# VH-VL binders against a0b8k9r932to1074: the designs that were tried, part 1

No score or structure here was measured in a lab: all are predicted.

Target 1, 143 residues: a0b8k9r932to1074
Amino acid sequence: NNLPLDGIVFISVRDEDKAEIAEVARRFVNAGLKIIATDGTSGYLRGSGVPAERVRKIYHGSPNVLDYIRRGEVKLIINTPTTKQSVKDGFQIRRSAVDYHVPYITTVQAAKAAAEAIEKALRGELTIKALDEYHREVRYRAL
Below, numbering starts at 1 at the first letter of every chain, in headers, positions and changes, except where a header shows other numbers; antibody chains are not in Kabat numbers.
F, E and O stand for the ipSAE by ESMFold2-Fast, ESMFold2 and OpenDDE, each averaged over both directions (binder to target, target to binder). V2 = 0.75 x the mean of E and O + 0.25 x the DockQ between their complexes.
[cut] marks letters that were taken out.

## First folded at step 13 (VH-VL)

Design z3
Fold by OpenDDE, fold request of step 16:
Structure z3 (fold): chain C 143 residues (1-143), chain A 122 residues (1-122), chain B 107 residues (1-107)
Amino acid sequence: as target 1 above (143 residues)
Amino acid sequence: EVQLVQSGAEVKKPGATVKISCKVSGYTFTDYYMNWVQQAPGKGLEWMGWVDPESGETDVAEKFQGRVTITADTSTDTAYMELSSLRSEDTAVYYCATGYFSFDSGYPFDYWGQGTTVTVSS
Amino acid sequence: DIQMTQSPSSLSASVGDRVTITCKASQDISNYLNWYQQKPGKAPKLLIYAASSLQSGVPSRFSGSGSGTDFTFTISSLQPEDIATYYCQQAYDLPLTFGGGTKVEIK
């Protein structure tokens, strides 16, 4: 079970997903998770009243998202396809996610499923169905 | 329709510099990295490097480090690849290519230029 | 760098035959492998991405499978227009690297 019940969630999503992801992020925060996000995403989240720490681009130096991943602090990555993100950063983040066994989500639907599962887990109401739905939507690759 | 149109064939002498262009149409130039790929006659494909047209950020394969400069002109939606200190081994077809990056699909090159033949001879 | 070893380097088959090409990565590249078709005098054309996803507009006779280090590209029924050189390419890490190619000919 790689369902994050604490730690950091890194979020980088396309503009059209930000509204829905803001609600998901709010649920994460309420559940006790910390949000870090790219510039555009973090700005939107904060503008929506969701605490989100801006993480600098990788090529701008440390600390960046890779540092958090390598330290084992990032427990989940939400990255919906967007042309606004640095491809090079994406390569590095994706690789790090695999190397450090950090699950990642690429759809709003999966993000919502994760939030639901996390909330239920924290309340001691986690069901096989909820967990199954989470694992079905979350991508996890072990080297 | 997406199109990548490259400049015409070049004939250069050893030691010279060649600069080839790749003009983009059909999509937002700055939204996708532009890659360059070398293919020597009868040989395979080699990735040379890429440029982020929006930021100008580049990454060049070690093999070409020091000799290749990749740039982008957002005012004309054109990417460039400049190869200096040309040698006979640089004789090849050069392609510009771009694609969509995602955690799900990876990074496939779904659009290619028609290629530019560069001949290096004394 | 990640080395991509492609085999065979060339093959000849009859129309309608099943053709299989293999690509091996020097390290685990997950499913970040692409397959391209290149016809003489033309630019490569993407056929398969993410190891097994068929690019839009590509005939269903083309397919890909595999994950990790071993990948397979298949033409279920070889057609005359499939005469070309096929390349695998990893997009897991930089620098991006290609296999050596497989030249497919018709008997």
Scores: ipSAE 0.806, ipTM 0.919, lowest interface PAE 0.6, mean pLDDT 94
Fold by OpenDDE, look of step 13:
Structure z3 (fold): chain C 143 residues (1-143), chain A 122 residues (1-122), chain B 107 residues (1-107)
Amino acid sequence: as target 1 above (143 residues)
Amino acid sequence: EVQLVQSGAEVKKPGATVKISCKVSGYTFTDYYMNWVQQAPGKGLEWMGWVDPESGETDVAEKFQGRVTITADTSTDTAYMELSSLRSEDTAVYYCATGYFSFDSGYPFDYWGQGTTVTVSS
Amino acid sequence: DIQMTQSPSSLSASVGDRVTITCKASQDISNYLNWYQQKPGKAPKLLIYAASSLQSGVPSRFSGSGSGTDFTFTISSLQPEDIATYYCQQAYDLPLTFGGGTKVEIK
């Protein structure tokens, strides 16, 4: 999978990670990406001055993150483990990510690496090292 | 220490209803879904369904739909599995189980109850 | 539903032997495969998660490998206390499904 240089990033992270992810999200926005996020995450991001659209939980109907994934709009998922996350939603999102070849990140470190790689790519400064770091931290499943 | 403690063995007649409890301790009850797994004598494991204790939402495997009700009581940190219209083939050990979900690790069942034997006989 | 085909259904080996159990998924389940050990009269115990990650406190003689559809569980050196039935379980999609189990005995 290629680095997302446009499109939507879906973010759902635990409370402890929100501060750091807000900075990452800001970098994504500055790079031209759009953010959609779960209620708690989106609220925090907006409160931090980062534009983020709240996306409803899957069991609350459409439009939800699956709709965006299926439409090919979500290009990256950042999901750090949280007890607030619906497990069922997680299953569906995870499956959709695999089915639609959407890379997902599960750590703040990986998220930062992604942001760095994207920024470098946009500047034409992408190195093999940066790309390797991104691919090492980002998980994919090719069908 | 995390503990899942289930209610005692049950003996029921066909057509009856059984309700098994699973009381948790050692973690926040609402943090994890509670699963139920059936194991017939000498047979394998079969996932029955789960409940989100926080929301009360449930999923039930197709095989058990219409007969199984899974609930959670947050006031007592207890999950329940009710199986109605009991049949002889429902004779089994029933386990409650829970685990942590993540994109990296999947959804392993880290914690299990001791199991509850349900015997259905005429 | 995702079917998990586990083989063999039973095996007998000597102490110290290498034991291998396989699990095949009816479709690609990535690495979302868990292995459990169940001793007689006891609840299952998680040994391996995410296909190859060893659960905390589990002896290193247990291991798992594979991704996609084909998975392998290995006991590098079978011990007497390893007498049990082992199950694979996919956690890729609902409903969650288990393999048929492999009963491991000591000769």
Scores: ipSAE 0.656, ipTM 0.875, lowest interface PAE 0.9, mean pLDDT 93
Fold by ESMFold2, fold request of step 16:
Structure z3 (fold): chain C 143 residues (1-143), chain A 122 residues (1-122), chain B 107 residues (1-107)
Amino acid sequence: as target 1 above (143 residues)
Amino acid sequence: EVQLVQSGAEVKKPGATVKISCKVSGYTFTDYYMNWVQQAPGKGLEWMGWVDPESGETDVAEKFQGRVTITADTSTDTAYMELSSLRSEDTAVYYCATGYFSFDSGYPFDYWGQGTTVTVSS
Amino acid sequence: DIQMTQSPSSLSASVGDRVTITCKASQDISNYLNWYQQKPGKAPKLLIYAASSLQSGVPSRFSGSGSGTDFTFTISSLQPEDIATYYCQQAYDLPLTFGGGTKVEIK
């Protein structure tokens, strides 16, 4: 799976994972990614100080995650398994992720690894970009 | 131990209705969708539909729409499948089945009832 | 609906033989394919899920492979207790659909 460096991450996780996922989501936001999440997950994230836009389940109409996936806006899905998840919605989201080539992550461990990988990539990219911009800025002033 | 126990065999006449029960134990009934599968004699397996016991929402395969009602009673941890306007081709074994959905597992059925034989004859 | 074409419809093999059963999906179903074993008068038993993942307690002589449209189920060394009908089932999209089955017998 290629991990995104920009765009939207959809998060829908079981209650047991919400605390650890909130810290992962913070790392995504700090890296410049945006979060959309279902009601329970979005509420937890916002209560933890992580900006997250609420999306409705497919059953309840727009805006829902399928709309964002179909427009190419969702770059990563984090969905940890729960017995409480609507199986019908799960089929629809999974089908859309496959059809629109959106990578998915199903464990907290993989989500933590993704955050670390994105941070390393963006620190390298940010470092290169910051160095280029610094040298151009200094050169412009000195000239 | 997870158990799915179905009601006993039924003999019906064409045009009648049958209602099969599937009582669960060993897990929280509202946590898992319940599926129904038909197997006609000498034939393969055919998915009929499912119910979400928590919400009561259900889906029925197109072949069975209009004749099949799938329900759940959370007070008794029992799912039901009712098939009306019975025809000779409805003679089959009917299974309830459940499993765990995840993006990785794909939704296999790891628990099945023992099956209920319905014979439609006259 | 996604059609699952299973072949052969039946086969006869000796104890110890390698047995291979195939399923072809009418469209790409990724790896969302399950394999079940069913003995006469019994409910199906899950053997393999997600194309290649062995269910807990299932002997390692059973295996599955494939992705997309073409899937294979293998018994590496047929045992007398493996005599059954085997079914593939796609779990990619609704309605859930099964292959026609493969009856495996000892010759």
Scores: ipSAE 0.536, ipTM 0.807, lowest interface PAE 1.6, mean pLDDT 87
Fold by OpenDDE, fold request of step 16:
Structure z3 (fold): chain C 143 residues (1-143), chain A 122 residues (1-122), chain B 107 residues (1-107)
Amino acid sequence: as target 1 above (143 residues)
Amino acid sequence: EVQLVQSGAEVKKPGATVKISCKVSGYTFTDYYMNWVQQAPGKGLEWMGWVDPESGETDVAEKFQGRVTITADTSTDTAYMELSSLRSEDTAVYYCATGYFSFDSGYPFDYWGQGTTVTVSS
Amino acid sequence: DIQMTQSPSSLSASVGDRVTITCKASQDISNYLNWYQQKPGKAPKLLIYAASSLQSGVPSRFSGSGSGTDFTFTISSLQPEDIATYYCQQAYDLPLTFGGGTKVEIK
């Protein structure tokens, strides 16, 4: 899949990943991407000085992350294992990601690789190595 | 060690209601959804539904909608499955099960109760 | 609903034999497929998750492969303690659904 150079990145990560993801998210914002995140994640990001819009849980109604995905605004999903309240939403988000061809990453390592690749791309310095590293980490399936 | 301990066997008449319990230990009850699975004698496994113990939110398979109520008591770390309007075909072993969710794991059922046998006969 | 078709329904093999079970999904479920072992009178036990990941504590003779709609479960060398019924289960979408099961016996 193509590197997201604009649009929205949806982030929902577990507590132990938030510190590292905050740095990645900062890089995304500096690159011109917008961050939307679940309650806990968005709170941490904002507390760290990273702009992040809290997105409504799906079962709480619209607008929620599915609306952004369906509109083609979400270009990348970062999702590490979270609490159980995200389970039902997770099923719907995964399904939507596949239906609308939105790539997702599930590790901090992959997130860092994405940030690096995006930054290089914007500077016109994208290399085969950087792109390969990104593609090795990103997950996507076309139906 | 994680344990899911279910209530004992039940014998009911058609039209009656049965409520079975699943008490958990070894992990934070509210951190994971609890699932219920039905297995008729000599038959396969069938997902009935789940509950989010923290919010109380439930989903029930269409086959059981209107007859099944899944609940959770956070004060006792116990999940419940209530099946009403019992019929002979409800004779089965019922399991509670839970697991981890992620975009990679695929939500496997890591832990299972020992099962509860429900017999429906006139 | 996603239908899971498991094959065969039953099989008999000798100790040491390679055993293969197939599971087909009615639609693309990515790699969100689990395999369980159920021994008589016992609850199911998770063996494989995410189509090919071995659950902790499970013997290495068990394995899984596949993605999309076609999946395979393998016992590289059947042991006496492997007598059980095996089930596949999709966890891609609700409702969660299981295959019909495969009863494995030893000759």
Scores: ipSAE 0.811, ipTM 0.920, lowest interface PAE 0.6, mean pLDDT 94
Fold by ESMFold2, fold request of step 16:
Structure z3 (fold): chain C 143 residues (1-143), chain A 122 residues (1-122), chain B 107 residues (1-107)
Amino acid sequence: as target 1 above (143 residues)
Amino acid sequence: EVQLVQSGAEVKKPGATVKISCKVSGYTFTDYYMNWVQQAPGKGLEWMGWVDPESGETDVAEKFQGRVTITADTSTDTAYMELSSLRSEDTAVYYCATGYFSFDSGYPFDYWGQGTTVTVSS
Amino acid sequence: DIQMTQSPSSLSASVGDRVTITCKASQDISNYLNWYQQKPGKAPKLLIYAASSLQSGVPSRFSGSGSGTDFTFTISSLQPEDIATYYCQQAYDLPLTFGGGTKVEIK
């Protein structure tokens, strides 16, 4: 299964989703995952008491989110769409996620489903239904 | 509702410069990148580059580097494409176009300007 | 640069015929492929995005399929108003690139 049971989750979300995503991120941290995030998202998460490492914008050079992806350290990407996101950065991150087969999630609902599935897996309670819901919401290269 | 209105047709001599405008209405200009697309007579479409109106960040396709400058003026909600050192093969219709980026949908162009015909004669 | 090879360059069909157009990408582009219709003297119009998603307001006789490198566009029953040139476009990576176009005419 493609559930991230350890490793790094990269989070970059629009302002409207940050409160709900902070709760999801807390569940990931409690499950043993690490969070890296872009400036605005990392600031919100840390201000909410969720440990998150800030990553540099791509045009500032290395190390940035692309470096983590290329090294295989990022196991899941959560990116909710916004008109305020740099389209150029979006292209680069999406391409890397596809090229390196990193699953990505684009909605809060999918992020919540991922957290629930990970929690159930760690308790030994994972069901076919939970895995099926997770896989329907995760986006990556069409395989 | 959404409109991209381009400046009128132009006739130019080889070696000259043309600057085409694309005025936006019906959405927040700074929320979307503006793209420029060339279509030579009887030929297909070719992406020239883009600008982010909010930051001024721009990229130009390699074919056009050194000759194309793409800019945005947020005070008038107008994007510009300037093509210098015009050649006869630059005779084309030029479009501005915009779309919404998403990991799910890619980057389709939902809205297009009406096109500006540039003729480079002699 | 990702090259998009579109086939055929032109076709002629009767009203009511099923029409198919193909695009092949020079590399795997996942499903980041769009289809546009362009009528003479007009700007292109988006019909299909993400390989198979129909744009709002576009008639259901238009469809798309494929992923990876091979994509198809179908008009299930050609109408007189569908006379146009059709273009595929990859939106996987920069520079954005288009297929060479397919001119569709009525016999």
Scores: ipSAE 0.543, ipTM 0.813, lowest interface PAE 1.5, mean pLDDT 88

Design z3
Fold by ESMFold2, fold request of step 16:
Structure z3 (fold): chain C 143 residues (1-143), chain A 122 residues (1-122), chain B 107 residues (1-107)
Amino acid sequence: as target 1 above (143 residues)
Amino acid sequence: EVQLVQSGAEVKKPGATVKISCKVSGYTFTDYYMNWVQQAPGKGLEWMGWVDPESGETDVAEKFQGRVTITADTSTDTAYMELSSLRSEDTAVYYCATGYFSFDSGYPFDYWGQGTTVTVSS
Amino acid sequence: DIQMTQSPSSLSASVGDRVTITCKASQDISNYLNWYQQKPGKAPKLLIYAASSLQSGVPSRFSGSGSGTDFTFTISSLQPEDIATYYCQQAYDLPLTFGGGTKVEIK
């Protein structure tokens, strides 16, 4: 079972997804997870009443999101496609997520499924269906 | 409609410099990195490097380091690749190419220029 | 640099044959592999991305599979218009690298 029941969730999403992702992020915070996010996403989340820590872009140096990943603190990444994210930063984050076995989610649907699964796990009512939906939408390597 | 239109064929002498243009239309130039790819006659494809038109940041593959300069001009929506100290082995077709990065799709190149033939001869 | 080894370097097949091309990465690249078709005198065309995802407008006879280090590209029923050179390309890490290509001809 690789559900992230504690730790940090890194969120970086396109503008069109921010409203729906803010609801998901609220559910993560209520479940005891912490949020770190890039500039635009962190601003939106905080403006919506969701506590989120801003992290530096990789080209500004340390500490940045790669530092959190390498220390094992990031347990889940939510990243929906955006033209505003540098392609080079995207390669670095994705490589680190793979290298450090951090699951990542690329759609709002998968993010909602993750929140539902975590909430059911905390209530003691997690089902095979909820786990199957989460695993289908979240990328894992074979280990 | 997305189009990448490259400058015309070039014939150069050894030691010269060539600068190839790639004019973009049909999308916001600063939203996508521009890549350059070399294909020697009868050979495969080789990535040369890229530029982020928004920031001007570039990366050049080690094989081409020191001889290749990749730039972007946002006032004309045009990317450039400049190759200096030309040798006979630089005879090739040069392509500009772009695509959309995501964690899921990787970085496929779904748009390519028509190619620019550079011939280096004595 | 991630080396991509593509085989065979060329092949001949009859119309209607199943054609299989392989690509091997020098390290685990997850599923970040693309396949391109290049017809003589033209720019490459994207067929498959993320190892198995078919690009829009590409005929369903083209498919891809694999993950990690070993990848396969298949044409289920070869057509005359499929005469081309096919390239794999890893998009896992920089520098981006291509396989050596496979020339496909009709017997």
Scores: ipSAE 0.485, ipTM 0.791, lowest interface PAE 2.0, mean pLDDT 88

